# Designs tried in a protein design chat: VH-VL binders against Rho GTPase-activating protein 11A (ARHGAP11A). Part 3

Target 1, 191 residues: Rho GTPase-activating protein 11A (ARHGAP11A), of Homo sapiens (Human) (q6p4f7r49to239)
Amino acid sequence: VPFNALPHSAVPEYGHIPSFLVDACTSLEDHIHTEGLFRKSGSVIRLKALKNKVDHGEGCLSSAPPCDIAGLLKQFFRELPEPILPADLHEALLKAQQLGTEEKNKATLLLSCLLADHTVHVLRYFFNFLRNVSLRSSENKMDSSNLAVIFAPNLLQTSEGHEKMSSNTEKKLRLQAAVVQTLIDYASDIG

## First folded at step 1 (VH-VL)

Design N2 (framework fv_narsoplimab)
Fold by ESMFold2-Fast, scan of step 1:
Structure N2 (fold): chain C 191 residues (1-191), chain A 125 residues (1-125), chain B 106 residues (1-106)
Amino acid sequence: as target 1 above (191 residues)
Amino acid sequence: QVTLKESGPVLVKPTETLTLTCTVSGFSLSNARMGVSWIRQPPGKALEWLAHIFSNDEKSYSTSLKSRLTISKDTSKNQVVLTMTNMDPVDTATYYCARIEYSSSWYDYYGMDVWGQGTLVTVSS
Amino acid sequence: QPVLTQPPSLSVSPGQTASITCSGDKLGDKYAYWYQQKPGQSPVLVMYQDSKRPSGIPERFSGSNSGNTATLTISGTQAMDEADYYCQAWDSSTVVFGGGTKLTVL
């Protein structure tokens, strides 16, 4: 199911956001001070069990361990039929990050102006959530660079296969993380 | 119908270089979702992974054998070539090539779903 | 490179359940794959991504993977299941195989 066809909740100032995303982010906000949020590997068995409960409409996110909610949030983005950051823009986004330090952020944000309104609202909601996590980095040890490394693979999945851990792949992974870091740091300026 | 077939010398002398060719049929090596691995198995012993080549020509190698291995592909011939230098009698093994289909998830693969028949390489004077 | 440890052999009677284990540090954080190899034949993929069966593999084959241990389970084991079984995982861009388990059906 595409993300715009999923059940949505009305969120003041952001519009209609997928209900799972709202529930997951809201639940994690109760644990925003937790050291290593998103970095710790959750239990694979608990994550699979939690996913099964969510798929059957059981309300259980608020009672789940934060690392399992974080894992399921990453899985949500990874399993979208089309990446939330459209594949058509990936090459341009990576090229923008190869510009000078002042130009790369402006170019990345200008590219976000090409996105559909609904996509912009969902991205603003999610990246403002990640920015709030990063602003608590003194407590949770997760700055925007740490969050970008974690989320880039889940947000910029390719339509044609798997990324490899080689010298060429290391450069691509750094650029993908740089794109995500810009979107975290300038979340309110997306679109 | 997808097939992989290994070819190369049956006998190699110590210190010589081994060159093996994997000819693929039923899919293109330019297909971004497909890659090819080389695996070996000494008689009566376990499977040992050697090298992998992805559709974009990126390569990975067994850490312990990396200095001896080179993997390449020729998309026009639909062939993957493995070269292994300084052969020793302990390198006597059946050598396999296998196809791997990539999923869209990081570090996730569908597995080695199609294997060649294997070619036995004996290293002896 | 990381090491995957399997018991070298396992014997079961026909109709019994065989459970073949594969242990490695934080293996549950990775996907596990299983291959069946009969004498003189190439390996055959029988389980991928922990618990998914390729087309043509009987439903009596199932898999799990948690913590440090992945398990291939064969229920109602048949004589035709007698083979060597290898687990496999990815570590970044490299492949690791287990040492193999010889399943004997007596």
Scores: ipSAE 0.000, ipTM 0.463, lowest interface PAE 14.9, mean pLDDT 83

Design N4 (framework fv_narsoplimab)
Fold by ESMFold2-Fast, scan of step 1:
Structure N4 (fold): chain C 191 residues (1-191), chain A 123 residues (1-123), chain B 106 residues (1-106)
Amino acid sequence: as target 1 above (191 residues)
Amino acid sequence: QVTLKESGPVLVKPTETLTLTCTVSGFSLSNARMGVSWIRQPPGKALEWLAHIFSNDEKSYSTSLKSRLTISKDTSKNQVVLTMTNMDPVDTATYYCARIREYGSGSYFLDYWGQGTLVTVSS
Amino acid sequence: QPVLTQPPSLSVSPGQTASITCSGDKLGDKYAYWYQQKPGQSPVLVMYQDSKRPSGIPERFSGSNSGNTATLTISGTQAMDEADYYCQAWDSSTVVFGGGTKLTVL
């Protein structure tokens, strides 16, 4: 049920990483130069069919459209029983982002030192993948700010689909994205 | 408070180039989840999407009008500019700029609209 | 460039329910959005992500989207609801509008 109980693959430099995450990220690396990689919508029906095949070990992600793989990747994080970034750290992470420029990054990375070793390895793997996407932003138009806005709702929000578009909601979403952007930009320093 | 304001109104002669400026307030054009879209509406006709631009200069254009359209932004002035070449009387319409926003995965819509500006192509 | 089809017009009596449809191939696989436009005015967002109301939109407005058809439903229709209604979807990287429905409250 928890992500540390999922099937894992051994990845050099990172250790044991959930197999789905490895498969999805490596498949998307073939398309890393694609403009709007995570912004383009996929088919919900194709996404459900692809998830069913993956869950039964029948499907190869390399044959799926990049937008569908990206959709499954977002869904993977969104559907974890506990957020990969633990809910009890969310308030502290958002407060860290309200500090001055150098302090906010250091504070965010120091908070990541409180994470379990396995979680640190998974986050380093995933955020290094996103950092690599952001380094191709001249081609794909997805810098770390754009990626942070896209992934923050999947990594941090628990049951927050029904907020009206208020200034309070927008401030919270900006801070959540800022946390994710720090983790992308400093991926190798997590933990 | 979020506001968008189109330049104009303008009168354009056939074959000339149209240039419209949208000035935004209440949000930054550097915001990765926010962009500006241009939409037009000929008298008595439907809304027609033309183009949009996001923070990292990611752009999209209407396929039927792509060869005639250019969209750009000046973040320091809070302005987005649409240029449309080879104007024809059929291009007479109210032109709107609107904020296009991303809210959730794969969700894009226009939450605030400018008042619109009349572009007349005649003579 | 998927096509979104709306009926050109719809008439209802005050207090009755208006159901405005928007049809497109596999539209239920996408989110639908709805805009209200009164004569001489800019469009106003009245429904987003199929069924969510923006702040300030009355609860008598509701929405659904399944299969090929999205529907904007206005219960207890009032004279002030008389307007053109446009549906919208997002197709990969572009905005697609329906042709619009003129709602007349007779």
Scores: ipSAE 0.000, ipTM 0.508, lowest interface PAE 13.8, mean pLDDT 84

Design N5 (from N1 with heavy chain G101L D102E Y103G D104Y F105S W106Y S107G G108P Y109D P110A Y113I; framework fv_narsoplimab)
Fold by ESMFold2-Fast, scan of step 1:
Structure N5 (fold): chain C 191 residues (1-191), chain A 124 residues (1-124), chain B 106 residues (1-106)
Amino acid sequence: as target 1 above (191 residues)
Amino acid sequence: QVTLKESGPVLVKPTETLTLTCTVSGFSLSNARMGVSWIRQPPGKALEWLAHIFSNDEKSYSTSLKSRLTISKDTSKNQVVLTMTNMDPVDTATYYCARILEGYSYGPDAFDIWGQGTLVTVSS
Amino acid sequence: QPVLTQPPSLSVSPGQTASITCSGDKLGDKYAYWYQQKPGQSPVLVMYQDSKRPSGIPERFSGSNSGNTATLTISGTQAMDEADYYCQAWDSSTVVFGGGTKLTVL
């Protein structure tokens, strides 16, 4: 897998996690109380400049505005050669979310047991971070459903610019967000 | 001024083990974003990738040669070492080490700096 | 174990455009890299991430990569461009090189 070739940092309890992800999440943790943390658009120009500097060993991610760090984090997942949630599991994950309320969460978590160990550790690390964000929703106004809507297109690499907005498309987007919400709410049970 | 220099040239007898050292100057192998590959080129033939060591000490090897190859690094000496067992005359080639920068968010990039190459001749 | 296929040779006259191709299954989903090698010398990076030129590489070098084919294009080809050209891609954590193309300028 391409992401196991990224620079990694050792994180107690999680193992080897991509260094960018560790640095982005720890930087954002310092701003976890900020209202609209992931909802606000970062400057496209600043985002490109920051990505270029960081990727070439220039500059420091933690000195960047939180909205730009959040933007790079979303871009990181979008640009993976393979989605971090493997494409061959997407149909099963969406069907799991059509089950009854308690069964949908259990089925989604059982499907996560099919993931490679490294992927499980990375997902548990990231989704525990998102769960921590959601636990501060009284301050930051971002509960797990808000975060799921924001991250689902980046994590499942949904079709871009699809505009006609058929009922089929809307249902699919809702199910993708529901998958991500389950993974946030049950982050410690992934894998 | 970043440079890589291969040890050698070297003469190896058939069935013996080859050991090559790449000495790195101008950057530290302890750097979290520097990786090194070994690549060879038989006389008049194409470049053939052998092994890579990533900054985090992960290693990858050519599928056809993996049972014969070991890549490692010694950060105290700032060296990358390649070991290749059971040498055969067909392994005669110029051996290069080359570095990559690892993109923080997207992984390994180009081989931007190459050593001068070292001639390895396998004969009795 | 993916294979990158290049034509073994290409000849162009000075001032003409040389197009060197590199073909591989879904190569356009990966970054392509290009190296120039002159006799007795180490390879030199001339194109990275499909279409980006390293500092010091002339503007007449350009690249593209889509579908199954990456292309290195040299416009206004000069005698100094005569060399072997190798394409390269990463397949996960492994490196794949093309077989090389010998460019002659006559």
Scores: ipSAE 0.013, ipTM 0.537, lowest interface PAE 8.8, mean pLDDT 84

Design N6 (from N1, 13 letters changed; framework fv_narsoplimab)
Fold by ESMFold2-Fast, scan of step 1:
Structure N6 (fold): chain C 191 residues (1-191), chain A 124 residues (1-124), chain B 106 residues (1-106)
Amino acid sequence: as target 1 above (191 residues)
Amino acid sequence: QVTLKESGPVLVKPTETLTLTCTVSGFSLSDARMGVSWIRQPPGKALEWLAHIFSNDEKSYSTSLKSRLTISKDTSKNQVVLTMTNMDPVDTATYYCARISYDILTGYEGMDVWGQGTLVTVSS
Amino acid sequence: QPVLTQPPSLSVSPGQTASITCSGDKLGDKYAYWYQQKPGQSPVLVMYQDSKRPSGIPERFSGSNSGNTATLTISGTQAMDEADYYCQAWDSSTVVFGGGTKLTVL
């Protein structure tokens, strides 16, 4: 289902945000201190059972294990028809991260100004949530670098014909994580 | 008491098809919190997972063996059936069925109840 | 498929602590499970979700899982603990087992 066609909830200060994202982030706020909140992967079969309940409109996220909610959240972004960070901006975002330390953050945030208003509001909401998770890293052991490595593949993934391990692939993955880390650290400045 | 019991033991000739039945007692195969896996162990070797079936009939298979494996259940008989085609002497092993439970608060609890195992010997 | 590596054997004296390791790429990102198997018997679940004990498993059994290594720790090891121990994890929709560790209590 297209991003714009999903059910939305009105969130003060952020506007209309997909209801699933609001429900998932709100539920995870109750468990923000949990070690391994986003690093623990569930089986596809287990997550599929939870997704089926959510798709049928059953209110079950607040009672689900935090790791399952986190897994569905990652799957939500991964399964969007188009990455929430549009594919046509990916090359420019990665190039921005190759600039000097102070310039890379400013360039990345300037590129975010090219995003549609709705996308900006959703990203500000989500990345401010991730920033809050990173601020509790003493308890949950997930700083912004850890979160960036986890979410970059879900937020920036595009179609690729085959899997090939190379120096170029490693560099690309590192730059993708750097983009996401900038967006976490400067979440309120997106757009 | 929760119990699982594999059929057999069985002798299978090379190229033949193996069929094993796991009969469960003390829980329903329709219980959404429960599923059944098949695992094998060749003599003196490690445990190897083969297949899993859930209450909703969702199925999962070992990627290396999936073309040879079929798992099904008959809820009215409380039975899970594993079929494996084109048997080879290297498939000689003790075959187990085991229950895997899911707790809504904590997730998967592991394989908490195992059958006694059944010896499958593949030879001419 | 990911491989879980365990030392093939470990010896410990009665009353000492046994630490059985299970190594796999990013294993700390998955839940680890441990099974005890005595000769001629079916495996018995002794630890689930990294560090949780099933009912009936003594408190001297504990577990951890971080980075690439999960560990099953048996404090005050007893003769009855002598067995093969297998670690297990989920990899997406599949289950993977370690090669097993034979624990000998001398």
Scores: ipSAE 0.000, ipTM 0.476, lowest interface PAE 15.8, mean pLDDT 83

Design N7 (from N1 with heavy chain G101H Y103S D104S F105G W106Y S107Y G108L Y109E P110Y D112Q Y113H; framework fv_narsoplimab)
Fold by ESMFold2-Fast, scan of step 1:
Structure N7 (fold): chain C 191 residues (1-191), chain A 124 residues (1-124), chain B 106 residues (1-106)
Amino acid sequence: as target 1 above (191 residues)
Amino acid sequence: QVTLKESGPVLVKPTETLTLTCTVSGFSLSNARMGVSWIRQPPGKALEWLAHIFSNDEKSYSTSLKSRLTISKDTSKNQVVLTMTNMDPVDTATYYCARIHDSSGYYLEYFQHWGQGTLVTVSS
Amino acid sequence: QPVLTQPPSLSVSPGQTASITCSGDKLGDKYAYWYQQKPGQSPVLVMYQDSKRPSGIPERFSGSNSGNTATLTISGTQAMDEADYYCQAWDSSTVVFGGGTKLTVL
C-alpha cells in the first residue's frame, strides 16, 4: 500500500501521520531509556506474528517487547513501495554530505524543502522522535550517529533496487548515514 | 594523554603460543566509539592487520590467521590481550596495538594512536 | 582479501612534487587512509577519508581517490618527508594495508 494511502492519525503540530508510525513511536517512548533500543535484534518469528496482528487491526503495540516494536518500525520503512526519502533526491543528498562541514547540513536541509508537505510532516514527526531517543544517549547508549547507521539502510533503500542498494559500498553507506544524522540533529528544521 | 603500551619484547620457540598485552591509558575500553587492533610488521616488510576488538566485545580477525588468533579485553585493568598459537619463524615481527576513534558511528575510522611496538622473535 | 598495490620506492628532489599511488579493485568506492612511518618509529596518520588532513599535517599534503587508485600528493617535498608511506582501507570489518612506498628525498 502506498505511503499516503495508509490509515492516518491526526497529531497536533504534525498533521496526519501514518497510524502505525504514531502507535510504534508512542509505545517506544515508554522504553526510551532501554539500552541499545534499536540495535538489539527481535525474533524473526515473533516479528512476523506481530505484523500479522497489526495488519488484522489488533492495533495495540503497547504490550509488545520494545525490541520487536523497534524491529517492526525498521521493517515499516524498508517495505514502503517508494522510500520515504524519494529515490530521485538520493544522489543530491549524498553529494550534499560531501560539502564542507558548515555547508553539508544547510544543503541537506535545503533539499528537504523540495519534499511534499505530507512527507515533510511525517519526517519531522519521526526524526523528532529519533532526536528525543538520541538526547537520552547517556541512558540508552544510542546517540544520533548510532541511530543514523541503523536507520539509513531502511530509509534510503529503494524497493525496486533492493538487492543493489543492500550491496552499497562502504563510502556510500557512510554518506547515507551522514544524511540521516543531519535529519536527526536538525529534525525541527526539515522542510 | 592517550597512550598504548605493548608487553615484551618476547622470544618464542617454534610451535609455542604467543601472548601479548596492550595496556591503555587516557580512555576507557567501554567507550562505544573506541576500539583496539593488533597490527604486525615483519622486519623490512609491510603492515599486516591481525585482530580488532570493539567496546561491546565484538571481535574481528584476519581471515588467513583467524584459527590461530584470540583477542580479548579486561576493562578493569585497561588491557587488550592477543593470543597467537603455533608460532613459526615467519611470525617474527614488531607487534603494535592501535586505537580507532569512530566519530561517525561505524567503527570504521583510522588508527589515530599507536603503541611503540614490541619485537617478537621466533627462533629455536 | 582485496590487495592494495603501491610502488615500492619513489625518489624526488627537494621542492618537487611526490605522488604516491595505491591501487585496488574499486578502491574509489572505499575510504583511503595514509600513514607515514620513519625508521624505528610507529606509523603516523597523514591523510584520512581520501582527502582530509589531520590537525598538524602541513597543507602541502593532499589526497584523492577515484576508480581503482588513491593518491597521496606531497607538494614542495622537504627532507623531513622522507619516510615509508602506507595506504589503508576497510573491507567490511577487516583492515587492508598497502605494501608501502619508500619515499627518498635527495
Scores: ipSAE 0.000, ipTM 0.472, lowest interface PAE 14.0, mean pLDDT 82

Design R0 (framework fv_rosmantuzumab)
Fold by ESMFold2-Fast, scan of step 1:
Structure R0 (fold): chain C 191 residues (1-191), chain A 122 residues (1-122), chain B 111 residues (1-111)
Amino acid sequence: as target 1 above (191 residues)
Amino acid sequence: QVQLVQSGAEVKKPGASVKVSCKASGYTFTSYYIHWVRQAPGQGLEWIGYINPSGGSTGYNQKFKNRVTMTRDTSTSTAYMELSRLRSEDTAVYYCARDLGYYDSSGYLDYWGQGTTLTVSS
Amino acid sequence: DIQMTQSPSSLSASVGDRVTITCKASQSVDYSGDSYMNWYQQKPGKAPKLLIYAASSLQSGVPSRFSGSGSGTDFTLTISPVQAEDFATYYCQQSYSTPLTFGAGTKLELK
C-alpha cells in the first residue's frame, strides 16, 4: 500500500500522519530513556506475530516490548513501495553530504523543499521524534549518529537496489547515514 | 549465577527410549525458553526443539517430531527431553540451552548444560 | 529449512593474528532492519558458548577482540588479535526461522 493511502491520524502541528507511525512513536515515547532503544534486537518470530496483530487492528503496541515496536518501526519504512525519501533525490542528497560542514546541512535541507507537503509533515513528525530520542542520549546511549546508522538503510533502501547483485559500498552507507543525521539534527527545518 | 545441570550418560539398545533432564538454577525458570541441541561424535550441532516452561508449549524440528517429547516441571525447575524409537544415528551428546529472549524464543542460546552422552548400540 | 554454509572448514593461525570466518545463509535472515545470525565457540569436551548474537551484538563477558558483521545472507566473525585460548571450533547459527540451523563449523588451529 502506497504511503498516502495508509490509514492516517490527525496530529496537532503536523497534520495527518500514518496511524501506525503515530502509535509506534507514541508508545516508544514512554521508553525514551531505555538504553540501546533501537540497538537491541527482538525475536523475529515475535515481530511477525506482532505485525499480524497490528495488521488486523489489534491495539497491542502499548503492551509490546520496546525492542519489538522499534523493529516494526524500521520494517514500516523499509517495506514502503516507494522510499519515504524519494529515490530521485538520493544521488543529490548523497552529493550534498560531500560538501563542507555548513554547506552540507543547508544543501540537504534545501533538497527537502522539493518534497511533497504530506511527505514533509510526516518526516518532520518522525525526525522530531528521533531528535527527542537523541537529546536523551546520556540515558539511552543513542545519539543522532547512532540513530542515523540504524535508520538510514530503512529510509533510503529502494526496490531497484535489490534487483542488482552489487552491494552498497562503505562510502555510500556512510553518506546515507550522514543524510539521516542531518535530518534528525535539523528536523524542524525539513521542507 | 545461571546454571543448567543435566542428567548422566545413557546407554540404550535400538528401539528403546531415553529421557534426559536439565535442572535450571540462578534465574526465573518460567521466564526463558529451553532449547535442546545434539552433537554426534565429531560432527556439528543439530537443533531438536524448544519448550516454553511457562505454558508448556513446544516447537520441534520436523526431523524429530514423531519421536521427541519435551516437558517440564516448574516445581523443580527441570526440563525434560524424551526421544523414543532410538536408532544408532541418535548416538550423540545432547545439550539443553537457555534462550536469551525474555518470555519468548529468540533463538540466541546464552547458557548451556554440560551435555548428556547417549550411546545407542546393539 | 535455511542452510548455513560456513567457510573455511579449518584454518591455522598464530597468536596475534587477525582471523576471519564467514557464513552464508541460503536465504536472507534479515527482518525489520535486524540480522538474525549468531556465533558460538566450542572447545573439545565442552558445551558451546554464545559469542555474538543478532549479527553484531557482543554477549556479556565475551572479550572485545571478537566482533561480528554482515547482513542479508553473508556474515563474518572476526577475531583480532587471536589469543592462545581462542583455538577452538566456531559455529554460526541463524535464528530467523525454525528449525534453527547451524553451520558445519570452523576449526581454528595453532600454526
Scores: ipSAE 0.000, ipTM 0.458, lowest interface PAE 14.2, mean pLDDT 83

Design R1 (framework fv_rosmantuzumab)
Fold by ESMFold2-Fast, scan of step 1:
Structure R1 (fold): chain C 191 residues (1-191), chain A 124 residues (1-124), chain B 111 residues (1-111)
Amino acid sequence: as target 1 above (191 residues)
Amino acid sequence: QVQLVQSGAEVKKPGASVKVSCKASGYTFTSYYIHWVRQAPGQGLEWIGYINPSGGSTSYNQKFKNRVTMTRDTSTSTAYMELSRLRSEDTAVYYCARDRYYDFWSGYSYFDYWGQGTTLTVSS
Amino acid sequence: DIQMTQSPSSLSASVGDRVTITCKASQSVDYSGDSYLNWYQQKPGKAPKLLIYAASSLQSGVPSRFSGSGSGTDFTLTISPVQAEDFATYYCQQSYSTPLTFGAGTKLELK
């Protein structure tokens, strides 16, 4: 199910955002000071049970451990039929990150202007949440580069990500993380 | 010293609305959820819902969803519960309670401090 | 909704006795090795007071004569030895899923 067809909640300043994303981010805000947020994986058994309850409309995220909420949030983006950042823009986004220091951020943000309005609002909401997490990095130890490494594989990779490791593959992974880091650092300027 | 102090007793007619307050002190108000629980005379405890004082997000028991509204004022560290379209069956003592901040690994929820209660009587 | 059944509804005891109160959930309230079950004490005209959380964890400031045990659907609160101040109503509560639900209560009375 495309993300624009999912149940939505009205959020002041952002518009209509997928309800799961609002519930997950709101629940995680209560744990924003927690060291290593997103770094630890939840139990596969607990994630499966939690996903089943969420899929059947049960409000249980507020009672779930934050590591499981974080795991489900990563899974949410990974399992979208189409990446939230459209595949057609991936090559251009990676090339933008190979420009000079000031130019790479501006070029990345200009490319985000090609996104549909709904996609822009969802991305602003999510990346502003990650920005807020990074601003508490003195306590949670999760700066924007740490968050980018965690979320880039979930936001930019297609379902076929089985590649042999090489210097070229590592460079591509670093560029993907750089794209996500720019979007975190300049979340309010997306679109 | 953690304290939750509630507003005084109310007497209302059927169809009216009531707004109960819960003033927190002795801790960081925005770090703990506030739940509302009621108890009818001679009966047990019934959960109404909660509010997260940080973001203002709420969750209500389906039984009360169309009649209850929870809000807060962070400048006064006060939570509010408004119940509309009152019926005689709403006669009860209403409590606010603080939910312990969830530990990263445990995720436990439990009410470590309670307000003294607000008595509501709904009669013609 | 998860239904919580307490037994007995009331019981009589003397100071110095060992008392057990049982709570049964209509479905498991366990999540990955933890039990989402709490116990509260309520005296007439007063707000409830937390005694035990996570089935067996004693709240700070609560005397060690109170203890909790159990997992899944079956839970027990034990008071030993009973003191004069323990005559009150006791409630179990599940915090596994919304709506949060309480047992009907067990009244502990002096013989």
Scores: ipSAE 0.005, ipTM 0.460, lowest interface PAE 13.8, mean pLDDT 83

Design R2 (framework fv_rosmantuzumab)
Fold by ESMFold2-Fast, scan of step 1:
Structure R2 (fold): chain C 191 residues (1-191), chain A 121 residues (1-121), chain B 111 residues (1-111)
Amino acid sequence: as target 1 above (191 residues)
Amino acid sequence: QVQLVQSGAEVKKPGASVKVSCKASGYTFTSYYIHWVRQAPGQGLEWIGYINPSGGSTSYNQKFKNRVTMTRDTSTSTAYMELSRLRSEDTAVYYCARGDYGDYEWYFDLWGQGTTLTVSS
Amino acid sequence: DIQMTQSPSSLSASVGDRVTITCKASQSVDYSGDSYLNWYQQKPGKAPKLLIYAASSLQSGVPSRFSGSGSGTDFTLTISPVQAEDFATYYCQQSYSTPLTFGAGTKLELK
């Protein structure tokens, strides 16, 4: 299903956000103090069952284990038909992160101004949620760099064959994580 | 190339100390944990501990806790394992290995070539 | 500490055979529906190589003739069909809790 055809919920301050994303983030906020949140994968079998229920409109996330909700959230972004951060911006975003300290964050945020309005609202919502998770890092052990490493492959990269690891692959993952960390740290300034 | 390159073979007497190096290249050194694992001749693999290169925090197997020290130098992308008060039972090949990207303790996807340590009188 | 028991200690096979190696943990290594159990291959004089992680997930670049299964305390690695380059020693490893522990290894030998 295309991104704009997904069921949406009205969220004060953010507008219309995909209902799954709202439900997942809200459920995880109840477990925001959980150590290792997002680090461990959920059960593949339970994730498939949970996804099936969600796809049929059942509200079951509040009763699911946090790790399963986190896994499904990562899968949601990975499996969008097009990456939520458009592929044609990826090179520019990675180049922005190679600028000096003052310039890299500003350049990354300026590039976010090229995104469609709906995408901006969804990204502000999601990255603000991740920033809130990072602010509880004394309890959950997940600061913005940890979250960036976990989410960058899902947000900037569609699924692809990983026939071999390479230095270029690692370099790109590092820069992708840096992009995501900037978006977490400056979530309110996206768009 | 994404690789871990270890220092050369060591021969030590009982009671001495050894310091093995593990130089990372081709990836961001501070983004992955470095684990140390040893293998005695004819024995299985034995986990010694890890270091988080970003903050320098370490976790050691209780068996080695009073004899092992792990450090790193971020300017050279090099991890070190020092084992003190050596015994003949410490004779083994010592490996450094990289933890997973995003779950640093789950599995080791990249290994050093190993450093052979022989401890004999 | 979690004890890992591998069987058999050695196994003789011919190219084209199906072989199964088993691994038993002294306690469950499952957490939130995932198994913290990995399989490595080691050839003489070389470092171990990751084959399977999370009991059943094939590492990138590893041939599909390798497969892993199991949950809780009982796990298996299957190689089918065995190729000439597969004659090596195989180790299971738990990463559920520290200290991380390995099985004693299974040596796959050409018959």
Scores: ipSAE 0.000, ipTM 0.459, lowest interface PAE 13.0, mean pLDDT 82

